VHH binders against q9p7d3. Designs and how they scored, part 35

Target 1, 295 residues: q9p7d3
Amino acid sequence: MSVITQAQEIPTVAANPDFNYEGDPIIIQLCDRDTVFELSRDQLLGLPESILMCLFPRGLLLDYEIQECQLTQRPLIFQTADFDPSLLQYILNYFQMAENRTANDEIALSPPPPSFPGKCGIILLKEDIEFFILPPISPTTNIAIEVSPNDLLKLKQRVAQRLLQQKKIFDCLHLENSTSEGSAEKNLVRMLCYSGFHEDDEWKRRIQEPHRACITSVTLTNLDFSADQGPVSDPEYFPVYHKLLLFWQKPARKCWWDSSTSITYNGIEFATWVRRVWTLELAVLGANTYETAAV
Key: E = the ipSAE of ESMFold2; O = the ipSAE of OpenDDE; V2 = 0.75 times the mean of E and O plus 0.25 times the DockQ between their complexes.

## First folded at step 12 (VHH)

Design T5 (framework vhh_7aqx_2; at its last look DockQ between E and O 0.39; V2 from the best seeds 0.00; counts 0 for: pae E 7.6 > 2)
Fold by OpenDDE, look of step 12:
Structure T5 (fold): chain B 295 residues (1-295), chain A 125 residues (1-125)
Amino acid sequence: as target 1 above (295 residues)
Amino acid sequence: QVQLQESGGGLVQAGGSLRLSCTTSGFRFSDYVMSWFRQAPGEEREFVGTISWEGGSTDYADSVKGRFTISRDNAKNTFYLQMNSLKTEDTAVYYCAASYWEYPDYSLPEEYDYWGQGTQVTVSS
């Protein structure tokens, strides 16, 4: 399926004629599962599109009723989302940190990397795993071995635990393979490493989705081309940079199947199929949505 | 070495049909989104259509919707452009292209990793 990105919708605020909003920033109270986040409108809209899509798969509500926050006496908008709160917290913290650095480093943005002048780029890499356990076929009956629901659940839990222990981002790409497949993956790793990742980087967050055979992982990094020897040493440097720009506020996806994992149950080997979906997006702090449309 | 080779181009009368093929080698075909582009003389290269990795999803330019169909055969490392109800405006060099990533919009040539050499399609009145 083609990735359909939704344009960021700007919420409209229903004005309460009895409330003076002048000077009081509107706070969005985001109820994300069992966790409440308080965000400014700008913070929310500044999130990567891919994350916004996860938070609001149906889009952002266009009309918000402003309520008075009893604690802060500030205008409050309520929103709900279904996204792992630990992931969201990680993302929000990272963006906040990046924003603070940008504000303080007005001076030190020294060499002109083909960087967005005066802007900080953040790369988001997300992995969504869905895994399946396939019982083997009995050679005698030619029927799949029956596994009780309870045992199957245990097996799924075991697989999930194994996957959660796989912390290195690039291990799943099996770069040791010299096949043409390895070439594509090598190029992928190269692109990411030139952009700010390291070959031995680990997922900063990796969680199992509740009650699902799914694992979601996220890592953020600053756009940094300084780690490589620059364009003089590698003719692919510029092409990689340009390619990365294609991900600016446009989440791209890569999907593939991994069957390299197996588990043993009662002496019988079960195959595990892992569907992996990577989402890559470049976010630029301080960039107005209007500027991205021009690229 | 990565290769994309278009075939099936030629001269056809308006209202006619033509089927283009793009045969690929040197990369894992099933890992790539495949698209067709075309370029008329004096015009910019334009997006024609795209097909997902497994062929389950397609998208087309408005100008060719309902007339063109893209399909793929991963076992043969080949994907196709069936062109029906051809118009003189369809005259162009047709290029096949491959993208490792799935993008929200496939209309940008820069999104593609590999390109074919193109095949000429001429539609006469």
Scores: ipSAE 0.733, ipTM 0.888, lowest interface PAE 0.6, mean pLDDT 84
Fold by ESMFold2, look of step 12:
Structure T5 (fold): chain B 295 residues (1-295), chain A 125 residues (1-125)
Amino acid sequence: as target 1 above (295 residues)
Amino acid sequence: QVQLQESGGGLVQAGGSLRLSCTTSGFRFSDYVMSWFRQAPGEEREFVGTISWEGGSTDYADSVKGRFTISRDNAKNTFYLQMNSLKTEDTAVYYCAASYWEYPDYSLPEEYDYWGQGTQVTVSS
């Protein structure tokens, strides 16, 4: 195959690569709901693109704002879009810990090969669920049964709790031994398990949004350069970091509907429809900031 | 197990119409973005058009805009290309492809998980 066009995504947070600032370190304040996070410029720019899209869906001209702060004495404070602060804290802590390890030049148990563009890889997998409850059709009236607003609220709460208890990351893909070995879903799970995931892994963070029928889950894991032990007969095998580099600075997004969850209330079975969105991204620490995405 | 099979190709006079079908099996068709590609002899495979997994969003190469229409029927596990006002330049082998990810890069064939075997379309003058 050939490359017809260079994939060029507009970064959510725009930064000037020639930016230089003299003086006290710049502290950025992000206001995320009722929580304020303090970051350096490099900490903000180091977040995964998919997370920056969640925080700043309209974009952010970071270095322009810094220059304006210096000229006008305005505080460097940004209001984020609606994003759960506990998830942001988890992500920030994870990246700070990884940055500390790379700054100390600690010997990794599975060091990256020379062709890897940085010192450390971090895989982000995120699931966003929106769920819906479908009342059954009455056989007598041939219309949907009526559910009171209070009963609907209780149904929503029960569905949310059941979805929260379904903690295993890969169960929602419904893979069976009869599923084709060439299926994209099996290949995705195989790739992730070669890279540091395990088939029985649970979401590290899984939360319900306070006022919506939505559940957000996030797992971060270190890319394990020695975790893949591909079978000799697998023609699709190659070192896992090559596969994951396709997602470096280019988050992949998958959306699908799932009706595998149902609930019984007052003796009546209600179907549930679950819209799932997965986001997969590779973050690379210690990378050259001017490199293009690898093929 | 996974199969994408194109059909409906053939010989058509310039200015004519042809409808291609892509029949699929072995995967959950409704979860995939579907795209058409084509390849003339001695040329690179080029993008023709794509349709989202919900069917409401399409995009086309400039060379076929206004002449080709893409659709999908998730109940039938089928994906279509309606080709109108055909030109001799449209002569190629046409391939259907499926991507698990919502926004595949059309220039990166590795972002497509499944490919069909192709069907020949020949447009005579």
Scores: ipSAE 0.017, ipTM 0.565, lowest interface PAE 7.6, mean pLDDT 80
ESMFold2 (binder alone), look of step 12: mean pLDDT 84; pTM 0.852

Design T6 (framework vhh_7n9e_1; at its last look DockQ between E and O 0.08; V2 from the best seeds 0.00; counts 0 for: pae E 19.7 > 2, placed apart)
Fold by OpenDDE, look of step 12:
Structure T6 (fold): chain B 295 residues (1-295), chain A 125 residues (1-125)
Amino acid sequence: as target 1 above (295 residues)
Amino acid sequence: DVQLVESGGGLVQAGGSLRLSCAASGFRFSDYVMSWGRQAPGKGREWVSTISWEGGSTAYASSVKGRFTISRDNAKNTLYLQMNNLKPEDTALYYCAASYWEYPDYSLPEEYDYWGQGTQVTVSS
């Protein structure tokens, strides 16, 4: 598998901790493509960093806008974003649900890992796919087969549809392979499954990006270490836990290429290369930046 | 067994150059982001440089930027660090480390899955 990694500096979403927001019920109107979301400041800032980065790739200048609103006595701040609204809605709903559960249920959360007493952890797994169709080289002419733009578009759509039908999260890792390649992938699955995923889990949301050969998928799950045999039975439990903590408000990425998808055009098989980027992040409800630094 | 074995360290004069190697075995080398770190006497571990899975992205600590070059050969399961214009402050035990994930920063030892034992680099004034 060929891996292309783009190491990008994670932009910081700027919020002035010294700014007094008390007493001003400010509602943020987020215009996400063609959908308007209303969020509180806390709701917005409580989103995973990876999502905030998607919403605000240049950063969030929220404090300045809040000050301006206060000066103008405007109750609403308007922001723009370019993120799939259905994904955002899913994420917001999930966080809201989790917050409600935490507030209502002193859910005897199974003894929270000692590091997060009384806090609810949410795991975000996101996949970004970019795929390419490669025309084969004619053995007779040694030139790539020509495909009309219109036909290429159709082929891309077909590939996209196939990818959209691949709903299982872990299928792309080809765990059935007993090769060394399978080892790292197995460990990845193990880590995620120990954390609350299941081997047969599906992407909760999977969409094609508009006018792009890209697919974005997201799934959220509650941090739950009780799903598998506890620390007493598996020596890998603690290491996995500690590893997962590294993702706390620090999105990590895994990138790889696979060519498992092929498409036929006029009886000729075209190779499809799929670049997959996974982003993993742990969010903890009720945690502030100060607490994160202490872990 | 997973092994990371560093080599190429030694004594060099200030302004000199050295090339470190890290030979990896026991795991699929191309699946991991590779990094160099160093530990000077009496100091903690310091991140030096990171290279992505296929070398498409590199990062450097500010202290070594422009002087050090990280590279990798996946066919040989080897990580390299070319160190130019060495300074006495570069004196340290240099170790290679592997991470399955790409992190925003590599300042925490826990971010690495595998570690080498290190090779000593000493830069004399």
Scores: ipSAE 0.749, ipTM 0.902, lowest interface PAE 0.6, mean pLDDT 83
Fold by ESMFold2, look of step 12:
Formats: structure tokens, C-alpha cells, sequence
Structure T6 (fold): chain B 295 residues (1-295), chain A 125 residues (1-125)
């Protein structure tokens, strides 16, 4: 058998691991809408890949930019793509607190096994909703019912409020509509519930984007290793964290449409169409080396 | 260490049949949703078929439904594609791909974790 290469993903933020910046830590300013965030090179590189894709959808050659700023004596400032600053603050704070715990060598309730490549794992779940309201065709006039721009805005705001109130993380996966206990959706949720979630958990952050028909939700939680209690001699035994390591720096997404919400305007019911993107990624803190895709 | 190796491609007359295989190694095959995709010369990637973790759910592109059958054998870590009533339009490099997600979007390659090199299928008149 010969070795066959696999399909590869290119990191959003590229850095040169051979570069060593002596002296004070390099401080980077990120401009996100009206907010400036300060972080180190290592803090930026440590963010989940799915978040870096949101901040820098066209990529960033970080060490090239650092060297260019040093040569030209210009400030090291980057403009991010449009991402809600309150969500970014939540993410940065979560990673800062996790870094502080691992740096202080605090005793974890369920410490990682030696085969885990770092000191702790952080699971990111993210939901992106885009929704649409479609006025029905009038049977009398054979054209779409006209709605003023102001009334359409009000309808969009009401739909957003209803979607925001659907705050349980796993309800959108339609687990109760499954015909079997062993469905793939139920197996995914079961895996996550062994990893630190409860089936009734709510999004920690859930926000409507300003002036858009979009909702973004993010939850971060610590990977719980206690579910790996099983006999290591079992040839079928495979700890849950091994499955989650498949998503380390490799976010996975599920995309689908729901037509589950309607809204009434002046006695007429309008269809509402919802596109959902559900994202799972694992971050690993304190890893000795990053895994990179083979070329 | 992860590998997906396709085989079974070749030259076939229109109306004929081929069976593709995709041998997986270096990961727990049964934990992944598996897909077949194809790429014709000068065209983008096209989704062909997807099969769930245990094989209970399958989906097909409209262009191949009723002619192609996806299957998997988790004991052998192997994915299959039976292609019947082949047409010249089926000529392409056929790839297998693996995703942890139940319904990955093939048009978003970041939703797939592993890809094979591909095996050539050529259908002549």
C-alpha cells in the first residue's frame, strides 16, 4: 500500500513558527466596529479557527505584517470583518480566564489523560441564523402583498425576538422528531453531553446583528474528561475526547433550512424561512505543538 | 496517518457499470458521515452522494438518483459506490470524503475533515 495524501485546510491566520521575537511581547490592536481589542501574538493565534475565519475571512499573514510594521515604524493595527464586539469580548475573556487557570496549575476536577495533547480543552458551539419573511401572493390581485418598509422592519424585529427566545442549544436539531434512539443527531448530542453539556443547556450569548436579519449565538465550555471512565482493555473503547480531537483546529458545520415560524400582519399569515449554520470546534490550550495539515 | 484511498475507477462503455471503493485508515471510520464527490475536467466539485454513520440514511444528487447506490462496511472500514447505467456525463475524478457532521455541506470543503486523492471514471459512447 502506498501513502495517499488527504484534502487539507489552510489556516486563516498564517504565522512563521521559526520566528522568535526577543524582548517585550508583541501587542496587536484589533479594530472591530467601534471597539479596539488588544491581545498578544500568541493570544490571537490561539483563538478557534472558526472565530478567526469570522474576523479575517480573507486571511492574515501575521508575521509578514509584524515585520512590515517594524520596518516602517507603523502601529500594529488590524481591521476585522464585521463581528459583534460583545461576542468577541466574551470569547477573549473566556480564553484569558482559561489561560490563567492553566498557568497557575490549578487542579482540575477531571484532569486530561496523558494522551490529550494539552492542558485543557474548550468546546465552541456556534449558531448562525439568517431569516426571511415572504409576503404571500394575493389571490385577488395575483401579486405579492405589499408591506411598507417600516412595517416589514417591525415584522423582522418580531421574528427575531421569537428566534432569540428559542435559546436551548440543541432544540434546533429536532431530536424529538427522530424515529430511532440511535440517530446520528442523537449520537452527536449524547457525545457533547458526556463532554460537559446538558440537553437543556442554553446559549451563553445570543445576539441579533444590528440592522440585519441574522442571529449569532456562541457558547464556550470546558471539555469534561470524566465521561472517559471505561476499561482501557476494551478494544471498542474510545474515549469521547478522541472524537472531539477531530475538530481541533478543524471546525465542522451543519447547514439546513427550517420553515417553522410564521408571523401575522393585519390578519394575513406570512411564511418565515430560517437558514441555520451550526458549528462545532475544539480548542486545546497548553499544547506542546500545533498540528498542521499536510501539504 | 489518516488515509482515504479510492479504487475501482476505469474506462467503461455507456450503459455499463462500475463499483468504486474507498478504503479508510488512521481514524475510527464508523464515527464519520461519508460522501462521494466528483470533478469533471474544467468544472468545479459536484456532490454525488452521502451516507450516515451507520448507513441508515442516504442522499443522492438528482443527476445520479436511481442509478448510483452508496453503501458502507464499517467492519472493513470501506465506503462503496455502485454506479449503474453510466452516461458520458458521469466522466470525472471521483473522491470520497469524511465528516463528523451528520449533514455536511459538500460545497463548503471546510465541513469535511478528510479527502481522498480520487479515482478516474471515464464513460465512452
Amino acid sequence: as target 1 above (295 residues)
Amino acid sequence: DVQLVESGGGLVQAGGSLRLSCAASGFRFSDYVMSWGRQAPGKGREWVSTISWEGGSTAYASSVKGRFTISRDNAKNTLYLQMNNLKPEDTALYYCAASYWEYPDYSLPEEYDYWGQGTQVTVSS
Scores: ipSAE 0.000, ipTM 0.104, lowest interface PAE 19.7, mean pLDDT 78
ESMFold2 (binder alone), look of step 12: mean pLDDT 87; pTM 0.876

Design T7 (framework vhh_6fv0_2; at its last look DockQ between E and O 0.48; V2 from the best seeds 0.00; counts 0 for: pae E 2.7 > 2)
Fold by OpenDDE, look of step 12:
Structure T7 (fold): chain B 295 residues (1-295), chain A 125 residues (1-125)
Amino acid sequence: as target 1 above (295 residues)
Amino acid sequence: QVQLQESGGGLVQPGGSLRLSCAASGFRFSDYVMSWVRQAPEKGLEWVSTISWEGGSTYYKDSVKGRFTVSRDNAKNTLYLQMNSLKPEDAAQYYCAASYWEYPDYSLPEEYDYRGQGTQVTVSS
């Protein structure tokens, strides 16, 4: 039983592998907020689990819906959860691009990592930020400074803007020279950099959620172990690779608090607490969800 | 050096209780999701319980729900497992394990960054 499923209902994509979809590709329409996306069944099922969870929090009974669509001769339209359409578009475009490259580069692909022969891996890194502004306690009254709702909203907007300007992925980890070489943060950066990220990479998409003190960011990268070929002699290379494979169709999360942000209101400094949740997932193109169950 | 040291295991009768502790050192304890796993003789490693970084979320194997309680004290770098109403099927070597990431499931030993030496729990009449 999934640990996460105990806390949250994880949507399941019910697909019948035996369902004969012979004929024209089934086009699915996704209604995401005010935007309609069209994608094939395969494209939909090829999305990272973490994204599917966002889109279909109640699960996806795809085969049933497809059958109904075929019977009624109506387009298959799904209402999705509240997910930013620009993020979804970015993801879809990226996957499409990756698919096209794989199809065309059959010849030039560097020897696939031993674990995914002939398959292209894509790493998804998502950040969900929730931030809070804490009024300071007046030393004279021992009561929190009162802020009007309107002013609080303005403050939240200011904080959001600051966070949106933080584009570098790894800046929030505050890697300093004083940070021990064996720190979890350094290890995290190392793992990601070995897999295709760069230390100075930026979020490809970063948006503020509507009417919320939340920011969602997403970046995708191709799995590429060649970029930072440290010396083949790096004993940590193989362990990192294996660890990365643990994220294959398994969205893992990391949560921590960041209090490094402050804001000034009327000459008074307000503390800002930022909860950061990273989701990391490895997706493999062409790998049907059914094949992953066997690994 | 990273260390996870389990304690509190022992022999109990069915229906009895034990409290396991795991003392962590050599890493930032609060940065890790902590889990209890167990291994019975001739069986593989089995996930038992997980607690999130700050203890806000706890997860349990179905067979131990309502009987086991996981907790942590980050100030003391200690993980706990209160085991009540113990059954013979609970007899195993219990390990404390740390994961930097929270995984949807803990089915593989590799999902843990660190694991202790374990403490033996025996349930016998």
Scores: ipSAE 0.807, ipTM 0.930, lowest interface PAE 0.5, mean pLDDT 85
Fold by ESMFold2, look of step 12:
Structure T7 (fold): chain B 295 residues (1-295), chain A 125 residues (1-125)
Amino acid sequence: as target 1 above (295 residues)
Amino acid sequence: QVQLQESGGGLVQPGGSLRLSCAASGFRFSDYVMSWVRQAPEKGLEWVSTISWEGGSTYYKDSVKGRFTVSRDNAKNTLYLQMNSLKPEDAAQYYCAASYWEYPDYSLPEEYDYRGQGTQVTVSS
């Protein structure tokens, strides 16, 4: 058999698993725009990898920085990349509540599926929208219609408001217009609905950047197979479950364009182009203890 | 009906060149990350190269880096692999594969949603 060496994946925030800190808990300050977040080393390392990639796109050598700050008697402060603080707060609160439930030995309403590598699963789904407005060509001049800077701003605000009102997570996939049964979009929605989503779910957070043509949406949900805990003989249960594990600590991205919307301004229709990026990640709480694998 | 059809394989001398093509149909090609994978006799599936949806990011297995170039033409629904400086170790059945998601790595067969029938590359002196 061939042995092929591959480049090892490294996490965005690197930490020494053998490092053991004595004394008071280490508190880290993250500066995100106008907000300072205080969290422990373990709380930072417990965030989803996709979120850490947003906060530290160039990476962070965490334990090296901790040791350097302790040696120089400097506060442990990191400047994050541009990320909306209300979204970060939502994510931090969600994980803190989930960790409290796990640490307090609270009973979950639905147990995880067999052979799940931890105690609790959390699915992160994130949408990043960038939108563009295309002025129509004048039939008399054969050039694009001129729009003043103030009118362009108002037009962008109207497009953003329309996109914000599209609150249902799965509507942008246009499943009712699919020409192929068993499409990748339908399989994605089916996987998520087997795993804790509902077809009519709305984004839990949907944030506009009013000075940018951008919208960010995030939903966190508990992994829950109770909706698909039908007869044990259901052959579709295990293939969907194994597909979901591909996203464990391995965020995946999907990018596509949507040009199905238009907006009317001063009696003229403007086409809109929407670039959507979805990020999907499975986080697992209570993983990484080899003692549990024997039971 | 999804189809991936590879072509351009054949017999070459060591140090020679080949250009593989993969024609795609039955799905929105521009929505998929495209990969080349290969399988030598008596061996498992080996990842070779991946190219992003828009073609701006390319990734290569270390042993082919600098010798192989992956590209795509979304207007023609076609994936390409230019293979230069071919070695006997490159001999394999080469498959075109499509993934709905961009993964951090492509080490698992489950990460590929579609795979073609392959084209044979043989390197002999």
Scores: ipSAE 0.387, ipTM 0.721, lowest interface PAE 2.7, mean pLDDT 79
ESMFold2 (binder alone), look of step 12: mean pLDDT 81; pTM 0.822

Design T8 (framework vhh_7pa5_2; at its last look DockQ between E and O 0.45; V2 from the best seeds 0.57)
Fold by ESMFold2, look of step 12:
Structure T8 (fold): chain B 295 residues (1-295), chain A 125 residues (1-125)
Amino acid sequence: as target 1 above (295 residues)
Amino acid sequence: QVQLVESGGGMVQPGGSLRLSCAASGFRFYDYVMNWVRRAPGKGPEWVSTISWEGGSTSYADSVKGRFTISRDNAKNTLYLQMNSLKPEDTALYYCAASYWEYPDYSLPEEYDYWGQGTQVTVSS
C-alpha cells in the first residue's frame, strides 16, 4: 500500500510559512526600453531628481503604488520614459557604490565641514544635445537646396560622430583667453573645478540616441571639500559647496545654441546648429529627511 | 554696468490692468531666464512669474495664474508682465530679475543674479 500526497499550487509570493518578517521586502522593476532594472524603494528614491524626471516625466506616486501592491499582491512593474539603459546602469552603479561606502564607514577622500548637511556629495552634470543640419541657400533660386533622405542620413551620421568625438566637458564653453574674467561661464567652470572636476575632464558616458539627432552625456563625480581654500584676503569668500547647495534636490538647467560646427558634403558646406542643455544637480548622502539646504 | 529698469507701475482701481516693462542692458539678455518678483508692504520677496530663454516656457505663482501674462522680446532686450483683474493684494514693489540657471522653482534669493530697482503697483479705490 503506497502513500499518496496531493499538493496544490500556491502563489510564489502570497504565502511562505518559513518567513517571519515584520514587513515584506519590496522589489521594483523598471522597464527601460528592452532592459529591466530591479531595485529597492530606497534605491529608486535615492536617484537624483533630474534622473527621476527623465524616467517619469508625468510623475510616479510610489507610496500609493506600494500600498496597492501590498493590498492586491500585484507586482511593482513600471514603464519608464525613453532613457538610455547604459546611462541608467552607470548612475545606479555609482550611487549603489557610494551608498555602500557610507554605510560601511569608509573614509571619505575629503571630510565634509560640520555645516554640510550630510556625509558626502555627488555632483551630476548632464548634457543633452539636439543638432540640426541646414541646407545652404541656392545662389540661383535664393531658397534652400533640396537634399535626398539618404544624403541627409549620411550628413546626420557625420555630424553625430564629430560631436561624439568632442569628449572634453568644458570645450563647448569656448573658454579661450578672449573670454573676460568673471564671466558666467568661467565662474561655472571655476566652481566645478574647485568641487572635484578637472579642466580636461571628459564625459564618462556620451552616447548617440539611436532614433534621434540627439547626444546625451553624463558625468558623476564626488564633491571634494579639500579644494575649497579660497583667498584668505577676501572676507566675503564663501566655500564653493555653499554655491553647490543651490542645486541640492533642485536640478538646474542651462541652454546654449552653437552654430560653429559645419560639414562639407559633395562639395557643399552645410551649416549645423547645436542646442545644448546642461543639467546640474548635487546629491547629498547621509543627510536626514528633516534637514533643509544650508545657505 | 548691468542694468534692469522697470516701468509701467502706478495706481489702479481693483479690476484694472497694468503692463509692466523691464529694459535690460549690460549683459546678454537672451542667455538668461527672466523673472518677476514682488515685495508687498512688510513682506519678503514673493516669486511671481518666470519665462525661459526663448520665451516658450512660462510659469506663474498660484496667486496670479490666469490674470498675469509674462512675455519677452529678445530683439529689444525687454521683459513684460501684463497684469489683468488686479486685486488689492497685488499691491507691491515689482522687480525684474535675471537668472543664469533655470531652476524648478525659485525659493532662494541667490538663484537670481541681477535685480532691478522695482516699480510700484498700487491697487486701491
Scores: ipSAE 0.533, ipTM 0.791, lowest interface PAE 1.6, mean pLDDT 80
Fold by OpenDDE, look of step 12:
Structure T8 (fold): chain B 295 residues (1-295), chain A 125 residues (1-125)
Amino acid sequence: as target 1 above (295 residues)
Amino acid sequence: QVQLVESGGGMVQPGGSLRLSCAASGFRFYDYVMNWVRRAPGKGPEWVSTISWEGGSTSYADSVKGRFTISRDNAKNTLYLQMNSLKPEDTALYYCAASYWEYPDYSLPEEYDYWGQGTQVTVSS
């Protein structure tokens, strides 16, 4: 069955699974902005694909680079793309913690089916916000109200601050809408809550990008189907599991606009448009990218 | 109730053109990535084309690239597929399918949330 891949060549971090390192574990140094991270080959390869894509948008031939470094006796240093170091640290710490738990609980973690036997699943949810402030049209002149660049910057900062204060993940989905329109969002929340999220969960990290009207947020959670034992009779339970599997090392995106935020400037209300992009990915500890290709 | 209704199919000679339409109702059309998927006789489903929520991004299977054009009108809740330079191998039932998420690939039926009933396209001399 020809994997009908959308032609978007997703840059990947490529490694040879058969590559055997002789000697001491190789430490990789990632230079992310002004921060250097140290991690093993396995740790790097174990990161969610969506994160790897952010770090290495052009891809990375990891083993090739390792070999070259060994041959040339140069430090193994990779430059990453522009990614907030605090986010990366959060992700790395979380994965490390999860690995440690798995190693210690080898005997006990028989999650009931459906589960990844002997493996721990981690769900990554990322939000990328881009927001725009639209000056209103003057009713008298029929021209957009002029705002100085400096004032506009201040307005953007105000909006950013408001967005940063919105910590609850699902608040932006406006679930109170009882109409069929709310069904998609409800289903989304349902899926995530069945998989390990809680309805009142907050973004674990939420930052404003430097010098940009952008906010990036990340939350990781362990795959846990026991968290919201809806009625055993919920026909949607099983389908949710299957749906979630679609995100296994295949980051999916959801994009939408909302205008839930307004700001006032000199007594005039400015509309704010917020573009939200969610990225959802399921990562499985101990599973390398080569195993996912077989699914 | 969610409905996707395809139209515009028919019989055409090789080299001919058809324009398929898919009328959507019962859901917020603009919240979904829209797709065309086809199924030829004796074959499994084949992804044809995808268009993003606002139409800013489109993708095509290699087999139809350069010949087919996907578009959408969110105001009309309608998806389109302009098919030019049709070939006999394009003969299939063409489905309109909606996906809430944008996936890297659309090889699995489960990646689609809603399906139409399909419209038959037959390319024959």
Scores: ipSAE 0.683, ipTM 0.875, lowest interface PAE 0.6, mean pLDDT 85
ESMFold2 (binder alone), look of step 12: mean pLDDT 84; pTM 0.859

